# Designs tried in a protein design chat: VH-VL binders against q9nrl2r1430to1533. Part 174

Target 1, 104 residues: q9nrl2r1430to1533
Amino acid sequence: GGVHELSAFEQLVVELVRHDDSWPFLKLVSKIQVPDYYDIIKKPIALNIIREKVNKCEYKLASEFIDDIELMFSNCFEYNPRNTSEAKAGTRLQAFFHIQAQKL
Below, E stands for the ipSAE of ESMFold2; O stands for the ipSAE of OpenDDE; V2 stands for 0.75 times the mean of E and O plus 0.25 times the DockQ between their complexes.

## First folded at step 10 (VH-VL)

Design w192 (framework fv_nezutatug)
Fold by ESMFold2-Fast, scan of step 10:
Structure w192 (fold): chain C 104 residues (1-104), chain A 122 residues (1-122), chain B 107 residues (1-107)
Amino acid sequence: as target 1 above (104 residues)
Amino acid sequence: QVQLQESGPGLVKPSQTLSLTCTVSGGSIDSGYSWHWIRQHPGKGLEWIGSIYYSGRTDYNPSLKSLVTISADTSKNQFSLKLSSVTAADTAVYYCARGPYRLSYHYGMDVWGQGTTVTVSS
Amino acid sequence: DIQMTQSPSSVSASVGDRVTITCKASQSISSYVAWYQQKPGKAPEPLIYSASYLYSGVPSRFSGSGSGTDFTLTISSLQPEDFATYYCQQANSFPLTFGQGTKLEIK
């Protein structure tokens, strides 16, 4: 059954990428632009990495895919203060994700 | 789908350099994964030697740091281990394995080679 | 370096038994533990990642739990093919480190 589930992960990650609030999550945070990020965040991840994992069939279970997306949001909230545009975008995108993930 | 195969000499003399190669099929070594060398001494557990990432970054076990070099050849879809100045203590089965993305620590090593036996003796 | 200590070093069990293997980290590693099964003369096979998630194809009788420093692998109803050595591995910090192994033997 893996083909159907992989298609569902690809559809969901595409929906996340297209969302207006995806901008903080599209690519890994630049060490040059944000020098302390990797001192604080020990497990960095971004949508481009998650999409690559989907394309390479690395997610065997929906829970693995969901965990990576949730890690991405957790990193956002750990690094960024609540009142930042990053944290606000993350809050909205995470809510959108929770609604869409019910289809998995 | 993805398969790993170790190759190299089964016998190495003390003080020489051990050279092993891992050939990857069904996937590319320049993808988002980390690629690892692990060894197992006779009758003992597993010891992590080091890894190379898709970015070219290497990480080595500090106990072996001055003796180990890991490199990748994307054109051959291979990554290799060189362990210099070997002694009888380096006698082990050597495995190559695919690990998680460099910046994703959630997963362990999901694909392993069959292992290659290396004996260090004169 | 993070030291991983497994308990017991060996356990004897019968088909159908519930078996629990424990792994203790010398410092907190969150949930970043993987478990492997190794049969004599074979490479390790992955079982579990992030303490509790099964790799694809792993039978549901295997389960993992724990966080921080204490982790367990449970086999709910032991099958003949489960007699093997089991290893935990921490994925939190470099160098990556493995437990010493737990040998599961026929009683």
Scores: ipSAE 0.000, ipTM 0.559, lowest interface PAE 15.0, mean pLDDT 85

Design w193 (framework fv_nezutatug)
Fold by ESMFold2-Fast, scan of step 10:
Structure w193 (fold): chain C 104 residues (1-104), chain A 123 residues (1-123), chain B 107 residues (1-107)
Amino acid sequence: as target 1 above (104 residues)
Amino acid sequence: QVQLQESGPGLVKPSQTLSLTCTVSGGSIDSGYSWHWIRQHPGKGLEWIGSIYYSGRTDYNPSLKSLVTISADTSKNQFSLKLSSVTAADTAVYYCARGPYTTEWGSYYMDVWGQGTTVTVSS
Amino acid sequence: DIQMTQSPSSVSASVGDRVTITCKASQSISSYVAWYQQKPGKAPEPLIYSASYLYSGVPSRFSGSGSGTDFTLTISSLQPEDFATYYCQQANSFPLTFGQGTKLEIK
């Protein structure tokens, strides 16, 4: 057959990880380096966690996978002011994600 | 799928407080989405009133800021609008709506809307 | 506040026509524009977000373009179900603001 749904999620996560603008999203924010992050962000998530969930078959629907990716971007924009490198990277990576997600 | 439904009084007297509630089904308000109130005056365009985010953050239209309060009740999966000291100018159809996960950049649009509820302010 | 000005206020067209609606922001808003369609007695429905991205399920005859202050919604081949009022919205800053609307009427 064609591409399996789980393989599609893995391919998309790999493309996001390899994107030049993925650096703010690869791993959870360090509490040591950013002490106030977890006071502001109530549902932290990152690409390494999402990829682990894909590998463990924890997403039952494509919408659940998309929700986790979008939550990641939402956290970025909630914490980081508009003129930051993080917010600019998030804006570009989210646009890339929206194009790729149409293939799901 | 996700649906939004407005509820509240159809008629409010001048100087009173208008209270509207939006009930969300098929999804949780305690997720990365933004939740909005928009109104439309008879025969006119759309006016954004304000929004609430899952973090409890609110943003209000500055023209209404002293008069508006938006709150969320995650246990009931509802968010609500209170507009104080209403006048005839507040007569409108009121919509609640869901915005995407982002609160700042890229995709501030309303992808799911309630059907709207008509509010008339009259003595 | 960022003012959004739509033109024209109304346009009459026939099925099969190419229709263009414009929206101008009073300040630069990058690409942070959304477009909505509203039919009489109904809530608005999303068409376009971030100036050019088509919302899920929206027909490919709809397209958006522009950046900075000037934005355009195009319907490449008008269908009977497209007769409605169209609104642009800026997403750059609060308060979120809408254009005054363009009513698309049958000839």
Scores: ipSAE 0.005, ipTM 0.601, lowest interface PAE 12.2, mean pLDDT 85

Design w194 (framework fv_nezutatug)
Fold by ESMFold2-Fast, scan of step 10:
Structure w194 (fold): chain C 104 residues (1-104), chain A 123 residues (1-123), chain B 107 residues (1-107)
Amino acid sequence: as target 1 above (104 residues)
Amino acid sequence: QVQLQESGPGLVKPSQTLSLTCTVSGGSIDSGYSWHWIRQHPGKGLEWIGSIYYSGRTDYNPSLKSLVTISADTSKNQFSLKLSSVTAADTAVYYCARGAYRSDWGTYYFDYWGQGTTVTVSS
Amino acid sequence: DIQMTQSPSSVSASVGDRVTITCKASQSISSYVAWYQQKPGKAPEPLIYSASYLYSGVPSRFSGSGSGTDFTLTISSLQPEDFATYYCQQANSFPLTFGQGTKLEIK
C-alpha cells in the first residue's frame, strides 16, 4: 500500500487495457445488449472501474487490487460459456495478468 | 537456452521495403514474452523500432512515421520486420530481442538478443 | 517521448578503479530502467533490470541504483573485460528509449 505501489497498479491496468484481449473487460456489460447479465452477475466490475479506484487511492493493499482483477475474470467465466470469444479472451488476458503480477 | 537469429538482405535499394526475419530457438514466441526489433546506426546508440506480443498486439516507434510492420509466424517460431520506403538513414545494424516480464511489473528489459544483421541502404 | 541522457559520454579509467555512470530521464520512470554492456561488433548484453536487480551471471562488481529520474550504474573495481559501451534504457512507456551511451576507455 505505499505511494510507489499505486504507480505499479496504474502501469499494470494500462497494460491490461492495451492488450488485444481486453475488449470484454473495458467497460461494464451493457444492460441493453445483454439484459440477463445483471440477473446472474451480482458484483459487476470492469477495467475502467478498477482504474478509477487506483486513481482515487482506494486500494489500501495489493491483495484488494488483485481481488478486483480476479473478480472481473471470475464474472467472465461465470456468465460466458467456455466456447465463447469472451471466455477465450478472458483466459488469455488472465494468463497475461498472472505473468505481469509475479512481483507484488 | 533461448537463441535469436536475424536473417534478410544486407543491401536494400532506396524506396524499397526492408524485410528481416528473426528465428527463435529454445523458446516459443507464442508465450508470455514480447519480441522486439532494435537498430543501431553507424557510430550511434540504440533505437527501439517496435514489438509484437504473444497475443498479436504490436507497438511501434512513432518516429518511424508508421512505415513499420511487425508480424509473427508461430508455426515457424519466427517474427519479422518490414520497413517501407527506406532511405540511407535506415542504414544500421538490426537486432531482434526478447522482452522479459520478471521480477518487476511492466519491465521491458531485453534478456536475449540476436547477433545483429547489417543493412546498408544504397543503390 | 522520454529522453534518456547519460553522463559522461566517455570516461577513461584504469583497472581497479571505481566507475560511476549516470542516466537521467526527462520525466519520472519509477524504477523501470535497465542497463546494458556492448562490446565492439557484438550485441548488447543485459547487466541490470528494474534499476537495481543484477541480471543472472553478471559479476557482483556491477550495481545499479536510483528511482524517478536519476539512475546510476557503478563498477566497483574495473576489470579489463569491462572496457565497453554502456547504455541505459527506460521501460516506463512506449516508445522504449535508450541513452546515447557511455564509452569506457583505457586510461
Scores: ipSAE 0.000, ipTM 0.554, lowest interface PAE 16.9, mean pLDDT 85

Design w195 (framework fv_nezutatug; at its last look DockQ between E and O 0.70; V2 from the best seeds 0.00; counts 0 for: pae E 6.1 > 2)
Fold by OpenDDE, look of step 11:
Structure w195 (fold): chain C 104 residues (1-104), chain A 122 residues (1-122), chain B 107 residues (1-107)
Amino acid sequence: as target 1 above (104 residues)
Amino acid sequence: QVQLQESGPGLVKPSQTLSLTCTVSGGSIDSGYSWHWIRQHPGKGLEWIGSIYYSGRTDYNPSLKSLVTISADTSKNQFSLKLSSVTAADTAVYYCARGLYRTDYPHYMDVWGQGTTVTVSS
Amino acid sequence: DIQMTQSPSSVSASVGDRVTITCKASQSISSYVAWYQQKPGKAPEPLIYSASYLYSGVPSRFSGSGSGTDFTLTISSLQPEDFATYYCQQANSFPLTFGQGTKLEIK
């Protein structure tokens, strides 16, 4: 192997994962910990899923990638009241994403 | 780049049903967005009609709720507005728009269609 | 319903001027306010969300401030392309409501 530059999508996912506010989004919500989550959220998604899709080159357009990221945030905001730690983290991470996404 | 385009008859007779469709391109309606109908009566401001979310949930302006139906067709990447029993007061430019979650509410319209004029006249 | 009252309804200004438009909500709406610019014959275009955040591509001469009931849109140095009608919108609760608009005209 050799040194390989990450794609813009890969790099952005790495930056999102490394962000302090990524903890609600790293993996799918546990049905055991949150029993009613999947009764409310019908299209669950998380950063690990998005990363896998990036690795598999499933995103042909930046808009598709952005759509999944926005879905991830929308799920958070749909389930979590605005005063929760999850929603607050999501708000900050989304703001970060919007800045970074301008580079795509 | 996501784009929205309104379509439908520009003329509707009183008491009939106004039907409009918003076609979304460059992005899927089956994503974490909300989709809105807003209208602007001639020389007036903007009035929110209603919204549909990617989940299928709808919200309507109470002033129009009994007369409004908003639906989505993911297979066509479209969402529609039906307004029944129209009167001259329903003459307006109708806009569809995309809403993006910025906090817990997806009520910021970040992308708009160009609008379509609907005139209610006998 | 939450009423959004803009002031002034119209304003005449010159290129280079500082212009301020205010929006007052009938009840507290936290920071859930958006601002739109609409030019004649065109659809509204978003400028600001959450009271103070600029959409991408919006010139930095635009700024928003406020929280609770009083909000302000400011254009620090008016440019020719800024003459338009501006609307505030509350995104706090249903039904969503807009201000009546402020028409910014060339003096």
Scores: ipSAE 0.356, ipTM 0.845, lowest interface PAE 1.3, mean pLDDT 93
Fold by ESMFold2, look of step 11:
Structure w195 (fold): chain C 104 residues (1-104), chain A 122 residues (1-122), chain B 107 residues (1-107)
Amino acid sequence: as target 1 above (104 residues)
Amino acid sequence: QVQLQESGPGLVKPSQTLSLTCTVSGGSIDSGYSWHWIRQHPGKGLEWIGSIYYSGRTDYNPSLKSLVTISADTSKNQFSLKLSSVTAADTAVYYCARGLYRTDYPHYMDVWGQGTTVTVSS
Amino acid sequence: DIQMTQSPSSVSASVGDRVTITCKASQSISSYVAWYQQKPGKAPEPLIYSASYLYSGVPSRFSGSGSGTDFTLTISSLQPEDFATYYCQQANSFPLTFGQGTKLEIK
């Protein structure tokens, strides 16, 4: 908790958003463009939602923030086959996240 | 910090159903993780029994799948193992574990329970 | 099923020794290997995931390498607290499978 931990969450989210492989994760998947997505993914989440939760101080523990980020990647890997551009982007962004998260 | 704790009877008679529960604390079972049961036979290595995902999907070891059921109760933050028709060969230490996708989709066990010893004896 | 075969089955070594444990998969599994340490009477503890990545808090004397079928766990300078049994695990496909274990005894 606390102000210093929330600042670290914001810094990490900004770095994720700036990463070249963030494009599948910036906003929730469109139901119109991907009609079956919400039949498969029951707990959708995206970087814009996580950033808003940081801004509203909704994360009490670092583990809660980390769990939302990992949920985002798990959704990507559950929906997208391994050889898709979305899954490959997710793999690279998750690796980047794990390196950055060691600073928390 | 996420912690897992197994509970259930330590002694089960042959042909009965073994029932174990894993209680998750410091985190939510319905987050983006998978939840596993793994056992270790006396003096032997580890055997994966099966998993349940946050989505409700289950996967079972084919050698056990007609005998095993894994379920979750999100209201209690628990997941459970039932293994039917047990024999002495099912005597083992039973672990619950959390898995997550880390780099490339595979399941690695990043948090383990302390284990519970189950003996199948008449 | 993908079989994971560890070598050696056991090893006895002195403090300060370099110890190498190998794990061979029955088919190519890319880098989808984890390593665990289990001390007597305790649950396994994660050491390494994805062949070479250390979990947070794991001492730097532990390292992993390999891809395809051949994987290695190395302890560069053995410490007394490293007495344990070590397991590899493939995460490429179900059923998830473990090696048979390598028991490391410290003289």
Scores: ipSAE 0.049, ipTM 0.746, lowest interface PAE 6.1, mean pLDDT 88
Fold by ESMFold2-Fast, scan of step 10:
Structure w195 (fold): chain C 104 residues (1-104), chain A 122 residues (1-122), chain B 107 residues (1-107)
Amino acid sequence: as target 1 above (104 residues)
Amino acid sequence: QVQLQESGPGLVKPSQTLSLTCTVSGGSIDSGYSWHWIRQHPGKGLEWIGSIYYSGRTDYNPSLKSLVTISADTSKNQFSLKLSSVTAADTAVYYCARGLYRTDYPHYMDVWGQGTTVTVSS
Amino acid sequence: DIQMTQSPSSVSASVGDRVTITCKASQSISSYVAWYQQKPGKAPEPLIYSASYLYSGVPSRFSGSGSGTDFTLTISSLQPEDFATYYCQQANSFPLTFGQGTKLEIK
């Protein structure tokens, strides 16, 4: 990716982190607090991991960045039932992401 | 940009097994998306056949009487459909598609292949 | 299985018209419905997910609404490229099911 492309990833991650609905996604789920999470979710990810990958220039294509963000949402929806605050936050944040991703 | 491309035989004889492959480029099937097979009979609407996930989970349309198997080959970045004991009623355009995961069950298709026509005839 | 019924089965409209297509689920599906556009000889293209969210690149003249069992797709000002068949899909439970389609014919 180019310099402009990397800047776009950084801007998008910052906007996601600042969003009111980012709270379920800021850090990896605690195995102590949610012991069955890692039995169900085989590829855990969170915004702090994605942000680190952006900072280390690990995304070569916009599609790789988008795939990691979508994996994060997919994990949320696979683990959390629909009526939970986590799933509702995820639905709103994902819609926000789709609007912002048009810049990529 | 992620692209999906179906491939397989255009003609299958009754009672044989139909085998189709979906090749994914620009993205990985070993990701948080679901991967689906959908078909469309001539002049009719869409019918969901089944799906596979990165976790290895598969879901099939029960109307197909367990005649369907979907599998994935992550080394080739492909997923495939096998439909056994085909009849003329299985003549259709077959699509593969990528699904977005919204909650514990919902899947919305965001990328579709172009479709491949399958005719079941002697 | 959840059955999805679209109305009308076909509609003729002029460029600039407001067009509405409805979709009814046989049981409550909350907001878990998507809408697709299919042009002759082409694969379906996604328009809307979760009843009202537009996919990236979809023109703002398209909108979706509804909850529970009754859903609507609206095109506020029909354009020539909107000639197509439209499908709703429920995403509440397996098997995933589609409506029978609504064919939009531009006069």
Scores: ipSAE 0.043, ipTM 0.722, lowest interface PAE 6.4, mean pLDDT 87
ESMFold2 (binder alone), look of step 11: mean pLDDT 92; pTM 0.949

Design w196 (framework fv_nezutatug)
Fold by ESMFold2-Fast, scan of step 10:
Structure w196 (fold): chain C 104 residues (1-104), chain A 122 residues (1-122), chain B 107 residues (1-107)
Amino acid sequence: as target 1 above (104 residues)
Amino acid sequence: QVQLQESGPGLVKPSQTLSLTCTVSGGSIDSGYSWHWIRQHPGKGLEWIGSIYYSGRTDYNPSLKSLVTISADTSKNQFSLKLSSVTAADTAVYYCARGPYDRSWEYYMDVWGQGTTVTVSS
Amino acid sequence: DIQMTQSPSSVSASVGDRVTITCKASQSISSYVAWYQQKPGKAPEPLIYSASYLYSGVPSRFSGSGSGTDFTLTISSLQPEDFATYYCQQANSFPLTFGQGTKLEIK
């Protein structure tokens, strides 16, 4: 590698975190705040977990990285009714992700 | 587009409490971002004062911790700074700013208010 | 606290020049450095985050590099609107700290 080289996955995660609609996705949902979440969502994930996986070089293929991001959005739409602020934020952020992911 | 606007008194007497408010428009303070106060003394660099998160958690500069309180009013989409026992050294331009929320990410301020000048003088 | 030291404190340059500003952290901060531009009477504006990533809308003549303790901001071909004060900020830990600033002046 190189000390000035940053991965494409790291760049994309940083862009997602900085997006105005990232707030539902920054960290795992709290069991205390949302007690039924883990009864409904069997594969929880969030941007902080995905970035940790990038930093540990756990993604060997772009498809693996994309699958984890898509799982995050899928969980949002499964748990949150369509008219919620969370679902609306997820819809906009997913559209942004699809445009940026074309560069991978 | 998110915009921030500071408001408060331009002149404060020594030993009194400085109170400033930041009004956020085009976005919610409940959106998961962190909300920051930064000041700049005349002719000097930038000093981070502290931040508040959507969870209500606050972080303060240790040099100011006994003197500073930051609070949020989600119903008004505002967050506020109170700085107690002010002296002439607290004369500065005060900015409010938006930063990211997640302790694992870097903390830079991507949206800033215009700044409000505060003079501490008797 | 992490101390951020900028060099130089001021630099005089002409339009078209390549300008380099450096920033040194008192301890390792990974790539977690931001750079800001401030014009007289205005709020700081973000230029760069995570040492090398341009903030949206920032011209490509601006670039950042570095990791650990040593960081650099470069303007490849100085334009008239670039005369300003530049600040680095460590974004790694609280309290957040800024460099003392570098004033870029007309030669």
Scores: ipSAE 0.000, ipTM 0.561, lowest interface PAE 14.6, mean pLDDT 85

Design w197 (framework fv_nezutatug; at its last look DockQ between E and O 0.65; V2 from the best seeds 0.00; counts 0 for: pae E 5.0 > 2)
Fold by ESMFold2, look of step 11:
Structure w197 (fold): chain C 104 residues (1-104), chain A 122 residues (1-122), chain B 107 residues (1-107)
Amino acid sequence: as target 1 above (104 residues)
Amino acid sequence: QVQLQESGPGLVKPSQTLSLTCTVSGGSIDSGYSWHWIRQHPGKGLEWIGSIYYSGRTDYNPSLKSLVTISADTSKNQFSLKLSSVTAADTAVYYCARGPYIDRYGDYMDVWGQGTTVTVSS
Amino acid sequence: DIQMTQSPSSVSASVGDRVTITCKASQSISSYVAWYQQKPGKAPEPLIYSASYLYSGVPSRFSGSGSGTDFTLTISSLQPEDFATYYCQQANSFPLTFGQGTKLEIK
């Protein structure tokens, strides 16, 4: 990762956080509020964690950054059935991400 | 670019276990994707065998469920197929494939391996 | 299991022709259909997902449509590299199932 790619990752994460459908993804799911989540999802991740990893330059390859974003959506779809507000928000935010990511 | 490569023996004797490995490069199997085995019988169409997800969940074709096991080795970036008690009917080209993981009810295959021919014969 | 039935089984066409291949599901599958192209001796290549979305790098002469049980793949102007076998696949429920294929041949 060059500084140009890290700046692009930061800009993309900011765009994701600002999007109306980001609400399921801002912070890790609470085990207290959703007791079975961590029985099903073994690799939890959220936008605040991804943003921190970008800020700390922890992504060595663009593919590692993309994989974390896609993991975030896949967790949503694994846990939430198709008709839930969370899954629908995930679908819309993922589509937005794919459009924005075309310029990476 | 993510690439998938099948490996394993091309000839297997009846009643033995067919073992194949798919090696993933240019990406991680521990990512948010799903990983599939599909086979194509000579002169015939495609048959989905089963899948393993990044979460460790597996789904198998019910016609093969008691005979098939799919597993992953994240340290080697590989996933594997074992098919027990093979017969001549298991002669096929075997593909591994990646799914972009659309949800827990189904998936597509957006990257395919080149395929490996397996013949079950004496 | 959801059966996917393609028609025609084969079609002969010339470069420049418009070709339509259909796929019929044995029950409603919403828009959960993919299409693949396979050339002899090669692995399938993805063309379309979710009935109508092209993968990156797929030529715009390919298009897909349909919802429910009836789906189509259209090639608007055949090129020499389009002669292949085409498969549809449903992603509505397990087991994932493929159509039997449509072979597109040079006339």
Scores: ipSAE 0.191, ipTM 0.790, lowest interface PAE 5.0, mean pLDDT 90
Fold by ESMFold2-Fast, scan of step 10:
Structure w197 (fold): chain C 104 residues (1-104), chain A 122 residues (1-122), chain B 107 residues (1-107)
Amino acid sequence: as target 1 above (104 residues)
Amino acid sequence: QVQLQESGPGLVKPSQTLSLTCTVSGGSIDSGYSWHWIRQHPGKGLEWIGSIYYSGRTDYNPSLKSLVTISADTSKNQFSLKLSSVTAADTAVYYCARGPYIDRYGDYMDVWGQGTTVTVSS
Amino acid sequence: DIQMTQSPSSVSASVGDRVTITCKASQSISSYVAWYQQKPGKAPEPLIYSASYLYSGVPSRFSGSGSGTDFTLTISSLQPEDFATYYCQQANSFPLTFGQGTKLEIK
């Protein structure tokens, strides 16, 4: 049910946040540090926003939660060229997420 | 669960434009996934036609040159393929598919439509 | 374009057999390979992505390995529902390309 799914979302977000490769995803990208990011990325999202949505019970279906996580990764890959440290971290974290998401 | 369903005419005359639509249910095309068209000629393997990303970015197989257009209609939760100037060589089963955006390219397909048969004949 | 060549084109096997299918890329594609299973009259079903990761719900008898140009799909103990055509796909660059397929048939 809903209560069990909510606990599962929180647990998964905590595991993602604690992963060594989470650093590009913890908070929204800084406009000061990356001036062109918001010209390219039209739906910005980060783990702190997703966690807040979980805590507020804004995800009604597991698919909605998964979609937000996948959007976060797709933003990373759209902005960052394939051979960057950000893209490499994203690739490893996304693979970890796919394994963990099988429990949802 | 996410499901994809192809629709369009089963018979198209040579030189006309083939128009197919993929209707998505159980999920939104306005998400971080890539959305693909793949075809399979009778008795042959799979050929990737192209894809569209939620941002509106499209990628096309160069072998189809300027003949292909893929578009999305988020209000209807659909994405569509137009293939112009068709010939008998375009006779195939056409599939739509969803790809998790695993890298910049939207590289793999995790959900597929059932396929729709298109015959190009006079 | 990156060409994907599968070997063999067909293989005959019995339930319980260990089956291996290979896929060779014309240039290095790192680990950007997926494998699909297609049954007659049906759409392809995803099995493996990024050379070795199983999609959710795929039985553990399926495994993938390889990097660079040479990739292998293994079925450790063939089941009746596994008789199908198998395709590899590279995801390193556009256009995305598939192998020609390997038909797994009942011996």
Scores: ipSAE 0.039, ipTM 0.729, lowest interface PAE 6.2, mean pLDDT 88
Fold by OpenDDE, look of step 11:
Structure w197 (fold): chain C 104 residues (1-104), chain A 122 residues (1-122), chain B 107 residues (1-107)
Amino acid sequence: as target 1 above (104 residues)
Amino acid sequence: QVQLQESGPGLVKPSQTLSLTCTVSGGSIDSGYSWHWIRQHPGKGLEWIGSIYYSGRTDYNPSLKSLVTISADTSKNQFSLKLSSVTAADTAVYYCARGPYIDRYGDYMDVWGQGTTVTVSS
Amino acid sequence: DIQMTQSPSSVSASVGDRVTITCKASQSISSYVAWYQQKPGKAPEPLIYSASYLYSGVPSRFSGSGSGTDFTLTISSLQPEDFATYYCQQANSFPLTFGQGTKLEIK
């Protein structure tokens, strides 16, 4: 790790947030809007949380950063059926991430 | 760098239960991935046995479902395979593997263990 | 179950050759296809995911294409280390299934 690696994490988070399919992942799911979400998803995470962790230099390894991103996608696919807009967006965003993550 | 390692008896008698463990290092099984068991009979192709996910959900090959149990121990960072009532047809190299969680319907395997040979013989 | 049929079962080629392996699914599987390389005595290693995306570290001479039922793995210029057995796998639905494999041998 180092400044350059952390910068790489920051850049990737920016790219993920700016992606058209990031809308399900920008913030934590609202319990009011989705009452049963937190009964199913026990380790919630979102891009704003990951961004904060990057800013605080909490990721020492790329694998730690990647794990949180993968958790974010896993939560989406665990809760949302394949044919939902959220799952479809997640699938595309994850594919994008997997490509970009090769640079880490 | 995540690594997977299979362990268990290399020899099992017919009608007994095959038990294998996959130990994961360099990463947590609770980190939002899928975890798989695949086997390969000598000189044959690959056969998916089953999977367990970070949520604890399991999926099994219907051809083996009645005989297969996959479980996870997060405290040990391991997941296991039990295959009951084995026959010679269960002789194979058994692999554990990790995959990204793609969705509830299928997965890819991006990291594999080296495999462990299990022979079913009396 | 979804059957994955690879062709050819075996192929002989020389270094520098362009090699194409095909996989046909018994029903549409969208782009949920992965390709693996397996060398003797070793575990499979991933090459392609989602039909056309290279896994990290995989040489660019490998490429995948296809959608629906017909998929292709291509090695643009065969290298000595590419002689191995290759498998396709569908991840569209359970049970997950593999092709029977294609053994790429040196001519």
Scores: ipSAE 0.330, ipTM 0.839, lowest interface PAE 1.9, mean pLDDT 92
ESMFold2 (binder alone), look of step 11: mean pLDDT 91; pTM 0.941

